VHH binders against Testicular acid phosphatase (ACP4). Designs and how they scored, part 6

Target 1, 367 residues: Testicular acid phosphatase (ACP4), of Homo sapiens (Human) (q9bzg2)
Amino acid sequence: LPEGPLVFVALVFRHGDRAPLASYPMDPHKEVASTLWPRGLGQLTTEGVRQQLELGRFLRSRYEAFLSPEYRREEVYIRSTDFDRTLESAQANLAGLFPEAAPGSPEARWRPIPVHTVPVAEDKLLRFPMRSCPRYHELLREATEAAEYQEALEGWTGFLSRLENFTGLSLVGEPLRRAWKVLDTLMCQQAHGLPLPAWASPDVLRTLAQISALDIGAHVGPPRAAEKAQLTGGILLNAILANFSRVQRLGLPLKMVMYSAHDSTLLALQGALGLYDGHTPPYAACLGFEFRKHLGNPAKDGGNVTVSLFYRNDSAHLPLPLSLPGCPAPCPLGRFYQLTAPARPPAHGVSCHGPYEAAIPPAPVVP
Short names: E, the ipSAE of ESMFold2; O, the ipSAE of OpenDDE; V2, 0.75 times the mean of E and O plus 0.25 times the DockQ between their complexes.

## First folded at step 1 (VHH)

Design a42 (framework vhh_gocatamig_d2)
Fold by ESMFold2-Fast, scan of step 1:
Structure a42 (fold): chain B 367 residues (1-367), chain A 119 residues (1-119)
Amino acid sequence: as target 1 above (367 residues)
Amino acid sequence: EVQLVESGGGLVQPGGSLTLSCAASGSIFSDNALAWYRQAPGKKRELVAGITTGGDTVYMDSVKGRFTISRDNAKNSVYLQMNSLRAEDTAVYYCAAYDTEGWYSLDYWGQGTLVTVSS
C-alpha cells in the first residue's frame, strides 16, 4: 500500500530505569537501601536518564523530516503522570529529541520545554485508578473466579508459601500483587548488578513473571476485555483519536503528542488494541501511532488517512510494526475507528467515571 | 515512611454499630486509594470497601447500604462506619493503602483490628 506524508504522531512511553518501589522484610539489601539508591525508592536512575535520552535521539532521527529541529510550542505537546520518574523521563527524552542549540545562538541557551501533568487522583487518562471502581472491581473479580485463573493459582500454592518464607512477606489478601512486589525488587537489583539471594533462581524469577502475566491478563484480558478497556486503555485511545480529529478539523499546527507514563498505561492501551503480547513493557518502551495521508484513491472503508502502529521494546533492534486485528497496516482511519469502537468509552462516560478528557486544551489566546 | 494505625474494633451485639478508624502518613494519604479488608476464620481476605483521594467508593455486595467508607483529608484518616452488624461480619479488619505503579499496587497494611459480633 502507498504511504503518504506523516501528518500527526502520538507516542506513549514508559519511564526509564528506576530504583525498586519497596524492599521486603528478609531483603539482604534493605539496611543499605539509602546507599544503593541515593535518590530514593521508585526514583529514576542515571541508567533511566540514559535510556530516555537514547529514546529521544531515536525519535529525533525517525521524525527528522517531520519535526522542526527546534522545539516549537505549537508543534509538540508533552503530558506526563504526576510522578518524579515520569516527569524526569519526559525531560530526558526531550533533551534527546531537541538537543541543545548551537553555541553561537544566545536565544537558544535557555529553552525550557513544558511538561503538563494532573494530580494522580484526577489522572483518568494515564493512571486508571480502577482499584476503587465498583464496576471494574466486579470485572476483575469475575476474571479471578474463572476456572483457568483458579487452577493456575492453585498450582502455585506451594511456590507462594515458599516465597512467603524466603521473603518474610505475608501474601495473604492479594498474593499475586504481593508476589509482583517481590519480582519488582529482584528485577531492579539484578538490573543494577546486585547479588540476588540464593533462593531467587532463574526458575523462581520465571515463575514470578508467569504470575505477573496472569495478573495482567485479569486486568486487561477476558472476560469482557472490551468493557475493561472502556474503563482503562480505551480512554487514552479515544483521546489519541480525538486529538488527531481536532488537529485535522481546525487545521492546527500540532504535529506530535507525547505521553510519559507507566507499563500499566502501555498494557491497558495494548489491551484496548487487542495487541497484548504476554510481556511487561520494559523501561523506555514506546508505542507509536503514526497518521499518514494516503497516496492515491481513498480506501473503501477509510478515507484519505491511514494509521500505522509501532512498538519499540528493545533499543538494540528496529521497532516492531504492529497491525490492528482485522486491519493490516496501513489501516484506513475509518476502519480503525470501527474496529476499536467497542473498546473506547461512550461519550456519556461509564459507571465509575463521568465524561472523559478527550482532547488537549486549546492554546491560550495571544494578546 | 508509611504507617497505618487502626482503631475502633471490639465486641458488639447483632444490629449494633461500630466505627473503625485508620490514621495514615501524609504522603500515602494524598497519593493513594485506601481500603478496608476483612478476614474471617477459615476464609480468604476480602475487600469490604475502598475510597479514592477524590471520594469515589466501592463496596462488597453484602455490606452495601450498611457500611460507609469516608476519608478526612485534614486528619489523614479513613473511616468505616458499620451499621446493622451481623454475626457473619465477625472478622479481623485491615486498613490498606495502595502505592501504585499504574495498577500494580504496593499494598501497605495495618496490624488489623478484631470485630466480634455475638449474641
Scores: ipSAE 0.017, ipTM 0.349, lowest interface PAE 5.5, mean pLDDT 82

Design a43 (framework vhh_gocatamig_d2)
Fold by ESMFold2-Fast, scan of step 1:
Structure a43 (fold): chain B 367 residues (1-367), chain A 122 residues (1-122)
Amino acid sequence: as target 1 above (367 residues)
Amino acid sequence: EVQLVESGGGLVQPGGSLTLSCAASGFTFSDHALAWYRQAPGKKRELVAGISSGGNTVYMDSVKGRFTISRDNAKNSVYLQMNSLRAEDTAVYYCAADIGEYYDTSGPSDYWGQGTLVTVSS
């Protein structure tokens, strides 16, 4: 009762199951990769399509009372990174969210749903960090110079040497990042029932997961976590808040914005929110922002709207309700805005991304 | 245009020392990791030593304690100091740079120099 009706939803989700991003030189499956992955490395699998259809059906059920049963251009905006797997994930999700009326009928007409994207190198919203951002690289260097990072790397010297011998892959460049790519390949192979090499024991996978967590911590955590967020996940967070602000102020019919992206997108956003749980987001993981009318004192929080967060990382379980640190759900929008301000870029742009712009244009007037 | 130019290779007696240098251009040197690889005749190319943008180092077991990798960001250079050289250290040594975007699968992530020959013989 104190929480009123849902007025706006923003969803950020990871693409579905895919083929490995790469093989390594000593990969026992390397020479049969074209047989195992007929669509190619990094491409969405049939299982990935199934996971996204299921997520779409979950979203249909969750928003049945809020969202029209038929797709309406003025109610829903979909944005993806420019990767086949994320674009296809968005389409599969939409098929679950807006099921077809009667496929194969002579009178049946599929109505396409637009998915918007921008070139990868220009994607300031859903991809981070860019090679052209010297300030972000300085912040990463500070993280790699931290005692915790250096001590962990020294402790893993023997492990990383053995990993290079078993994989035939150089870990030089960024050893934690390259170890992450090995983990990605192994986890992908295991998920598809392929036998792992004898050296890829549960202990090895556990160590690789720890290496991955340290790498993620360097990118989205201390030192200067808020400044890192301003250049990464804070941009997306700011866009979500700005989209709602425009919808509310102009009385737009827009109900839902969907972002089809990557685990790194979710990790950066979790970092900006102070909600990283130590785990990599699984395939089709979804972080939701739900904006509701506040039925309490309308002047108490500088507005009459609350924000609730959920994280769905397992289709077998209910979504996890999340709370912004310092603001238990339901969090007043004014307080949410205030607490996240250090992690969001300033109105007049940031050093690596230029002037600030609205993430989506106003919906066109439908005749 | 990324370029890596190695120098310092030559003939050395067993137990001797040699310093390899690699001069880099065409990218923001201080933001990227550099490495030394070697390839002996009939053998696979193997990592010898690496240094991250933050200065953290990694070494293959057989050279640890004998070789030292270092970088000079002001000069856009990476160095490999080789001490107590053995006959089995004989190889062509290559400088490599990782300048691709992390976690991205598009484009090359590593660039290579032309190589410099190190011969350890009596």
Scores: ipSAE 0.000, ipTM 0.134, lowest interface PAE 16.1, mean pLDDT 81

Design a44 (framework vhh_gocatamig_d2)
Fold by ESMFold2-Fast, scan of step 1:
Structure a44 (fold): chain B 367 residues (1-367), chain A 119 residues (1-119)
Amino acid sequence: as target 1 above (367 residues)
Amino acid sequence: EVQLVESGGGLVQPGGSLTLSCAASGSIFSSYTLAWYRQAPGKKRELVAGITSGGITVYMDSVKGRFTISRDNAKNSVYLQMNSLRAEDTAVYYCAKEDYLTGYYDEYWGQGTLVTVSS
């Protein structure tokens, strides 16, 4: 029969529905963009607020026996990236998770819940600033120079040329990333009932989705997926495990840590876990880590604790239970540590900011 | 950079009392989660008591009702009031800062203060 009682939960979720990140020059909706997206490009929409409120209500139902009905700062910690859409997503989520603390209550009863953040350029936990990580760029370059990647890119030469003509957008420099931005704009417009241009056929959208999948695979997949994870999703994974370790060691009342972030955050975390499914996480997708006290067996792996994972990517369906490769749920915490170790940053290893040196015999690191 | 300095240790008879103090330098003391650990010769360091930034306290079972942890944010200090001391409480006591809220785990330890409970 199922696991023992919950002792700790960590949740990582994507922001809700937003306006497109960008418009392209030949966009037929460009002239009315300010009317269509009154809050601005990349900003959370009313639908995005609704999706997060719904996710919050789902989490309330799932954890009603575990989490206090009132927000208590000693029980729940919320951390977001420093983007309007993720900060607002966190607040909307919390309105569903703690209805009595939500807007709509009399001011005397409404209690705002703190959402913590750090500047984007310094957000090593949720944003993984790859631009400032020379080693990560080397790993990404290796992936893009691989024969498979280059063959796919060459196969799309005609498609990308046509896409440039239809959009008026230059794809030079980062063709797959820029093509992905076009896909993002088209998908946002379609989701909001706007007619797509005639050239954006189902075949075009399918090809753009394949291009997006290849780009994602280069960032979180082979070659050297474990090293990429150590510099990205493994940092967050390590933080989640460390947070539980501290709570257990200190006997803290902290029950839940919530991370409001991006599809890239979830993709990097899935990569670190070996659980990337080939798909971009949808709006309000949520990956959960549930730590349960193990009953009936002697202490294993530094304590009687197991880890279970779930992925909620469709509000119309129950969340998907996930299993770490090599450790069926419920996974003993010690085994979870062992299996994820290659993807988590080592105490001494590759630094994103370390000096890059020419090929010269070892020079010691100086104070 | 956080610097922790413990004081207040000494020799005390069984049943006696002692107050340990930990003074923290650094920026945002009121946001810190602080803990007292102890280590007897040949044993691992064990958590004695902890206090969160919100004032929630936790205690090791063997010290509940005897020890009280408190903080004074105006003085950047955390205290451990130890009553009804027993021979088993003999150890070096360490002050530690824990930062579980940011998702990065850095332990900052003090130098320790010796408590000897002996007749």
Scores: ipSAE 0.000, ipTM 0.201, lowest interface PAE 16.4, mean pLDDT 81

Design a45 (framework vhh_8h63_2)
Fold by ESMFold2-Fast, scan of step 1:
Structure a45 (fold): chain B 367 residues (1-367), chain A 119 residues (1-119)
Amino acid sequence: as target 1 above (367 residues)
Amino acid sequence: ELQLVESGGGLVQAGGSLTVSCAASGSIFSINAMGWSRQAPGKERELVAGITSGGSTYYADTVKGRFTISRDNAKNTLYLQMNSLKPEDTAMYYCAADLYYDSEGYDYWGQGTQVTVSG
């Protein structure tokens, strides 16, 4: 099917490269962390700035015919989680997306592009209150009691015991999640050319990657993947769809909504879409929702609109086009809405969320 | 399993000082960072101070220069030394922990300790 003109885009991207979030007790780099990471743990690095600037340039090229070359408040809305690294990532991205605003005179430097955020504890769209939701913990516990999870955990008993000894970190309670955090620290250090401990062999890293995949599957996958999504990524998916519906219904000039967030945000969203591929989203990974209008039959549901998805997880390669399970691209909006309904919170609300949920981010409206 | 227990709250005169404490027990070696948040009736919860496992500190603009966060690693206890207290500092103060294996924010909370500043 030939694709019609682009009418709306929603982008969800992970922050750029950062310092490790944490050190484990026996981390050989722990005592010199302030020297290795002068901006602090979890803070965006120069490489992270570069990755986001590059993503912004990619988006400028992709949407050159769609977006104005200059930033216009009525065309673009940017929302970030309340973390320095995500806010800085959004700013670096925007410098690449709107290069005419970034360099030049002192006057141009005093025209910053606003990035909106909310306190982390109130961020239902991008942070998902997993720890404060008893029902989500019950669903996670059910996943950890599954035969596949328990069998894998039992098979890793010796490995996890050795990992505790080498790291000094107790893995009791949430062994796969804790092992994943060790992997995060090691991969971050390796990416910055730091020597890994002798025990962190390629085989150890491979096993930690397998542990990470199983842990992620428990959080966003079966059993009851749809119910988990209603409490997490389905909230963001619902907001994206509702933003487009509002733009179309009210004839708003808004063309693009950008969300600067985390790997967990992308994983939860992929889970809601049935598109989790077993891999953690890399730094500056971007999932795009492209809404296109085509001429034809009278409007039904969302009108004669189709939704296309892309996932950019490697700047050296073209973005991966994605298809919603059961709806080959380009997917009619009505069918997209129907197929994703089980993963989105229903109008009457869900556990931990009432029927009158927090407002979807407002589209800019100029009187 | 981590448990956080706050203590040291009470009534204090404006301009005075108070130290609140948080005792961590259980899986203490999993603690990546600890912090103090506060909530006054009818107001939003505010993160006022944080300290990482490496000793790096954060302070909200409302308390910067007046409050000092510190950790006693031997006792696994977090402290918030509050100086030059104002009536606006009156709130329930909650201890929070960010665990190495949990999400990227402060997800473990204690029961809170009430601080009331009269003036």
Scores: ipSAE 0.000, ipTM 0.158, lowest interface PAE 17.7, mean pLDDT 82

Design a46 (framework vhh_8h63_2)
Fold by ESMFold2-Fast, scan of step 1:
Formats: sequence, structure tokens, C-alpha cells
Structure a46 (fold): chain B 367 residues (1-367), chain A 119 residues (1-119)
Amino acid sequence: as target 1 above (367 residues)
Amino acid sequence: ELQLVESGGGLVQAGGSLTVSCAASGFTFSDYAMGWSRQAPGKERELVAGISSGGDTYYADTVKGRFTISRDNAKNTLYLQMNSLKPEDTAMYYCARVEDYYGSLTDYWGQGTQVTVSG
């Protein structure tokens, strides 16, 4: 079936390179942290700006025939989480996507592009709603109490004890999450050419990566992965589909929606799509939804629009084309909507405080 | 309860003018942005004009300079004045209430009014 012209694009990308989120007590670089990270922990680095400018230039090239060369507010909407690093990432990306008019002209002026955000506590779209969602906490508890999770944790008892001794960090309460923060710090330091402590061997880093993968699996995977998605990545998936539905139904000029967010946002979205690959999305990773008009007979083909997915996780290579499980590309929108329905919240009745099904009354006692 | 009723469509010769109207009920008209979309034969639906609750207007490049959108909040009525009509303007014209441009799942539009421009 022939693919037609691109009509709408939704992009979800991770912020660029940042300083570590935290230090640990025995960190050999702790005393010089302010020199190494002059803007502070968790803040976007110069490399992060470069990565986002590069992503923006990639998007400009990819959508040159589709998107106007100048920014038009009716064509593009940009939404970020309320973090300095994601807001700055969005701005750097946009500088690459919409470069100054007439390059090399002394009269060229940069024109600011609005980036929209909401307070972190209210951001149900791009942030995991762990604090504001009692039902999601129950689902996480079920995952941590599962036999497979407990067996893995038991297998790492010796490793985690050694990690506490080497870092001086208590892992009590949230051992896998706190171990992940250590991994984050080590990976940030290594990426910036800093020597790792002797105890942080390749074997230790591999084990920390496995611990991180188990923690991610508990948040977006079994048990009840579909219900977890309805409370997390499915909300964003639903918003993307709703945005396109609205554009199509009303004939809006909107061409592109961009979401500047976190690795956890991409992981939750990948979980909702059944496309999680076992790896944390790298800095400036981008997942794209491309909606194309179908040029075949609408009555015979069953639909006028198809959805294609791509994942760009390495600037040195072409983006990876992705296919929704059960719907090879090009996937008709109706089929895409149907297959993702279990992972998306219904229009009514599903919420973090939604009712549980009433208990079935016990069978009457036979005389 | 919420209702949008379009009227004023018909046949008109190229170069002529026509005004379509939309009567709104069941909501506080002055609080909402309103728009006109059209579905031309063989083409996708297109938003041709929009007007905010504050009176700011938008026009598609295809109609800019020829069409004028306006609203009368006292009468809960939306208007689209179409001048210098072309055969390419032939379409079903729909009135729409726009609650949230970017993320709302709620869309409301009327039954439409047909505009046919002869050449």
C-alpha cells in the first residue's frame, strides 16, 4: 500500500548530558565537585547543549520538506518538564531545528521560541506519578514482592553490602534505586574523563547496570504491566494520539509536538508500546511518532492514516525504525489505536484513585 | 445540550461573497475560542479561520486577505465572511468550539453548511 505525505509528528526526547544527580560520601571527586560541575548537580553541561543542537539539526534535515523553515506558533508546540536541564535541552534543540535566518548575515537575529511547562507535582504527562498515585505504589509493591525480584535481590546481598562499604552510602529502604544513583554518578564521571575508583571495575558497573534493569522492570514491566502503563506512559501515548485526532478532526495547522523529558519518560512510553529493549535511553535519545496520509482507497483499506515509529539512540547512526507488536509498518491508525488500548487510560473511570472491582458476594449456603 | 448550528451556505459564482453563521448554545460562548474548518473534495479537513475569546484571529494562508472571522458574544454567534470566492473554496464548512488547542480530548463541531463556488 503506498505511503502518502507526512501530516503530523510527535517527538519525545531525553535531555542532554548533565552533571551527576548526587554524590556519595566516599566519592574521591567530592571535594572538587564544584570545580567539575560549576553549574551544580543535575544541571545540563556544554556537551548536553551540543547533543541537543545536533538532535535539532537532525530533525531539521528529516522534516525539511514538511516543516516551515521559520518557527510558526500554529505549526509547532513544545512542552517540557519543569527542570532546568529539560527546559535548556528544549531551547538548544530548537536552536538546531530553527537556526537564525540568513546564516552569516550580520543582521540575523535569534527569535525566542516558547517552551511550555507545568509544576513537577502537577506533571501527570511527562513524570512518573509515584507520589500522587496510591494505586501505582501498590503495583510497585507487588513487583518488589514477586519471587523473581526477591531472588535477584538475595543474590545481590553480598554485592550491595560491599557497595555500602565502598561508597559510605546507606542502601536501606530503596537498595536498587540508591544503587542506580551510584551508577549514575560513576557513568557521569567516566563520560567526562574522570578516573573511577579502583572498586568500580567493569564487573561492578555491569552488575549495577543489571540492578538498574531490574528496578526499571519493576516500574514498567510485569506484573500488571498494562495497568502500570495506564497510570504512566499510557497517559502520554493517549495524549499523542488525542493531539493527532484533534488535528485531523478540526483540520488544525499543527504539524509537530515536541516533548522534552527524561529517560524515565521514554522508558514508560516504550513500556506502553511493548518496545522496551532492556537499555536506558542515552542522552538526547528521541522516540518519534510519524503520521502519514494513506493514498489508497479509504473504504477498501479501512483507514486514511498510518503511524510509523523511530528511535534515535546514537547520533553516529540512522534512526532505528520500530514496529508496534502485532502491526508491521505501515501500521493503520485504527489498528494502532486498538492494539495500544489496554495500555492507555479509558476516557472515564481510570485514575490513581479509581475504584477496585466490588467483591463478588460469597455463594449462598446450601441447606 | 451543547449545540452548534451552521447556516448561510449555498451556491455562489466565482468572485462573489457569502457569509456563513454559527449559532452556539449550551455553554458560555464568550469563554471559548471558536473556529471554522472546511472539508474540500479529495482533501483533508483544514482550519481556515480561528478567533480567541479575546478577539485575536488566525487565518490559513489559502484564505488570508479574503476571509474575515468575527464573533458576537451578545448573540452567541460566530461568522465567517468570505470574499473573492474561488472554485477551490468549494467545501463543507464546520463551526468548532476550541477548548484547548493542544491537548484536550474534547472537540465539538456542528453538522456543517455546504458552500459551492461555480467557475
Scores: ipSAE 0.000, ipTM 0.370, lowest interface PAE 11.2, mean pLDDT 82

Design a47 (framework vhh_8h63_2; at its last look DockQ between E and O 0.07; V2 from the best seeds 0.00; counts 0 for: pae O 5.5 > 2, unsure alone 63.5 < 65, placed apart)
Fold by ESMFold2-Fast, scan of step 1:
Structure a47 (fold): chain B 367 residues (1-367), chain A 121 residues (1-121)
Amino acid sequence: as target 1 above (367 residues)
Amino acid sequence: ELQLVESGGGLVQAGGSLTVSCAASGRTFSDYEMGWSRQAPGKERELVAGIYSGGSTYYADTVKGRFTISRDNAKNTLYLQMNSLKPEDTAMYYCAAGYEPDYSLSEYDYWGQGTQVTVSG
């Protein structure tokens, strides 16, 4: 069946390349960390700026026929978490998406683009309070008590003991999470051409990646993946669908909503969609929701709007088209609502969260 | 860099009350999600109470109605007021602070060394 014109796009992307979040006690680079990372731990690097600029250029090309060449406030809304790296990533992305509005252009053409954020204490949309939610930890415990998880953990006892000795980190209490912290530091160092310690062989990095995949799977996957999603990625999924509903219902000119966020945001959203692939989203990874008018039979196709998903996780390749489980692309919007309903929170909220509103700011009130 | 030190643990009789405290040193305490976890011998660590940076509080069903978590951002201190204590509440109590969202879906970034609470009964 023929696809109609694009009417709305929602994009969720991870920040670009950053400095490591932390060092470990026996890190051979710890004494020169301030020289290697002059902007500080966790801060966006020049490579991160480049990655986001490239993503922006990709989006400009993809939406050239849909989006105005100049930034228009009524057509595009950009929202970021309140972290320097996500705010800077959004700005770099926008420089690629709207090159004539970028700083450094002739001043007559330069127009700054607003990036909206909320204080970390109020960000329930892109940064979920899972740490402070006992119900979420109960759901996670069910996954960690599974035989497969426990057998894998026991099988890694010798590996984790060696890792503790090499790094000087105590892994007591949260061995898989602390092993991920080591992997993050090593991957950041490798991405910047720094020599890895001799013990950090390709086999060690592969094992750390497997450990991380198992732990992430427990957080966003079975058992009770839908209930976990209602506390996390389902909130964002619900906001994306609510934003489209409002745009369509009120005939708003809004064409695109962009969310600048974290790997945990994308992982939680993938969990809500049943699309977690066992991999951490790389820097500048982008998950897109494309809403199109469909010209087919409304009685058979579930209405006149379809949703298509794409995931861009490698700038060297075309984006991966994704299909919601049970609804091959293009998925009728009505069926997309039905299939995702268990993962989305009800309007009155769920445990650890209150009621949610759409991310689009309220319209100005004329006195 | 943030450091957490718990205090106030001890021996208490069933039905009694006890307040444990956690002193944080370092900047930006007000931005952190804080929590109290406990671990009894031979058992997995359990999150019993959490407080979001904005002040919203959440409790495990095992302690709901009996425990109260609170924070004093001016003093960089987290509290857990425990009422109607039961022998099953006997555990080492740890305070924790989290801020970093990158692959930290449930992990706290900083942990204290713990304070022992023993309920006789």
Scores: ipSAE 0.640, ipTM 0.856, lowest interface PAE 1.7, mean pLDDT 87
Fold by ESMFold2, look of step 2:
Structure a47 (fold): chain B 367 residues (1-367), chain A 121 residues (1-121)
Amino acid sequence: as target 1 above (367 residues)
Amino acid sequence: ELQLVESGGGLVQAGGSLTVSCAASGRTFSDYEMGWSRQAPGKERELVAGIYSGGSTYYADTVKGRFTISRDNAKNTLYLQMNSLKPEDTAMYYCAAGYEPDYSLSEYDYWGQGTQVTVSG
């Protein structure tokens, strides 16, 4: 039957295009990096700003009937990780989403929009404690020691040896993480018109992409995908649901929460939803959660609210509508809770290790 | 770029003690989450212990109560005190640091070259 009005939106997006995070030892562009990347390694580029402005304009158009073009602080909350590129991405996005408040508007209309953050070491919501989480490392080790993973690594021994020779980068011990750094550098350079080294053929790039996909699959997929998610993307998913629940219970005017973050944030969230598609989220990729009232029998499914998902991973095409596995679209909120429960941390929490450390942050509270 | 150099490994008898250290240079050491990982022959690398920039620590179950991680931000040095060593502790021990979140759900961004710890008997 007919969908009712939109009542709440949560958006998680990756920052825009950036300079390479690092050079590999034999990178032919290494010695002129300060000229090539004037804002520094890992910093948002002019193209990254453009991508985020474009995403903001898309969001303006999509939510024209739901959000006033005037920014209202009680209706929109923006949180970023504490990195220049994600903070700047959020600002560029907001210039598109609220163009009347953007810089360059007449002085009477322009106003800065706050982007909230927390110190990097404290950000368990968007950075997760996964690097410092021994339990997650135990689960990952199970996946990487599995026969399927090791068989694939064995099949790539010749390729990885040649990659070490071409790059000067040691790949022993952590070949897939380090191979991804090579791919990232090559793709950043190519996107900005720099010639690739002769060894970086289309076949080499394709193999690097396959290596990346295997490693991501080990991080967010089987074995024990749900348990991995409880320590990673399930934390953010739980916070999104808890924020909506709080808004509804207290009658808050908050309509939209926006999270400016990283590809790893999106990958972990996709893993928790069972929606990882085998690809790294591109720059400015956006995963959206749309909560709507609907006509139906809400007592059976835990209310009159449905959840719809979209994934914008290519600005040249309409956003991809996504369906939670096992739920017809639009998904009743009660069913959404049921299907995601194994991937979300339980109420008492899941410890990363021992009784001396909190494993699960409390649900975020909008100040 | 952060550079990490381990030292202090060696051969030790079961039940003995050993301290390994990691000297860091480059970017400000105090900003990093730091850790020790180890890799035994034929196995994947595994986390041993970690320490936040604020000093809070965590340990793998297999070493808890026997190993102590600590950091000295004034000297840019990370330590791992290993007591009651067992043959199963034999591995290459790597110092690691984490800061950058792109394409890493669990991995540290910087790794040292490792120091060998061999426990006999």
Scores: ipSAE 0.147, ipTM 0.560, lowest interface PAE 4.4, mean pLDDT 84
Fold by OpenDDE, look of step 2:
Structure a47 (fold): chain B 367 residues (1-367), chain A 121 residues (1-121)
Amino acid sequence: as target 1 above (367 residues)
Amino acid sequence: ELQLVESGGGLVQAGGSLTVSCAASGRTFSDYEMGWSRQAPGKERELVAGIYSGGSTYYADTVKGRFTISRDNAKNTLYLQMNSLKPEDTAMYYCAAGYEPDYSLSEYDYWGQGTQVTVSG
């Protein structure tokens, strides 16, 4: 089908560069952490701000013909998780996307752009995994008890034991995310030019990355990836589709929905799409949904709308075009619905089947 | 090893206020995510409040608007300010610490001995 005009865009991006989420007992930089990270652990850095500003500028360029040059509240909606680093990332991004919000703008012309949020505990759209969902934990347990997972874990026992000695942490027999946090700390320090301990060799970092990948795979991959997605990334996917549907049905002027979130958010969404590539999304990574109208019979095959996906994970390169498994790019919307249905929560909602059953409401629609 | 010691519990009349504290020792306090849990007689332990990296906080629905969790890294101390206390708030209150955020209780690594809070009707 000949490509038609862009009619709606949904963007999900990770926050920019941040300080480590935590330290560890034997961290050589622990005593000077307040100096190294003046805004505190887990907080957005100057580099993070820069990255998001750059992403915003990229988006401005990409959608120059689609978006108005000035922000219009009826055309663009921004939601963020309720974390300082994601809220600030959203602001920095928007400063790149809209000149009126850009740093250095004349004071008289400066217009702040609203970023919407909900409390973390109430955020069922952008915050994953659902730690309060017993069913999700059951699914995760199934993955972690699988032979492949256990075999890999057993293979790293010696490595983790050595890492315990280097870090002062308890890691053997503990959730792999503890090891991930060590990696996070080391990677953040390295990225900011801090010397790593001698034990934190490239091989150690590589192994930690592999451990992290195994952990992520358990969350978003087989077994029962689709069911896991219904409780995580599929919710966000469903919300994106619902927003488009509502906008089209009601003839709303909304053109773009932006989500400022985390690597875990992108990973969950990739899992729902079957597009997890085995890598953690880098800072300011952006996954985009572009809805276009095409010439055709709207009565056939779900109408004349297609969905194109892109993933920008490196500012030095063009975004990667993505294809939903089993669908050509661009993907007819009807086909997109069909193929993603197993990963999206049903209309009646998904039950977490536990004493603390948090009913997952239908996918929220942008107000 | 990290040690947590709660204090500040006591008897308070309904509608009153109370602040409980948790003093941490043995390891760097700032390395940990912190939370408060409570256990009432005959009930399961429940997470009351959490303070997480990035500045986010969590509160159970039963205490939202009444309780405030905060920390002072310089003093290695965690606080829970409890206002508008109710008899149903009567419980043993426990300080918890871990290296990762947790919205339940399963991922906290260290616990205090608890401090008793009793609210009279």
Scores: ipSAE 0.024, ipTM 0.368, lowest interface PAE 5.5, mean pLDDT 90
ESMFold2 (binder alone), look of step 2: mean pLDDT 79; pTM 0.802

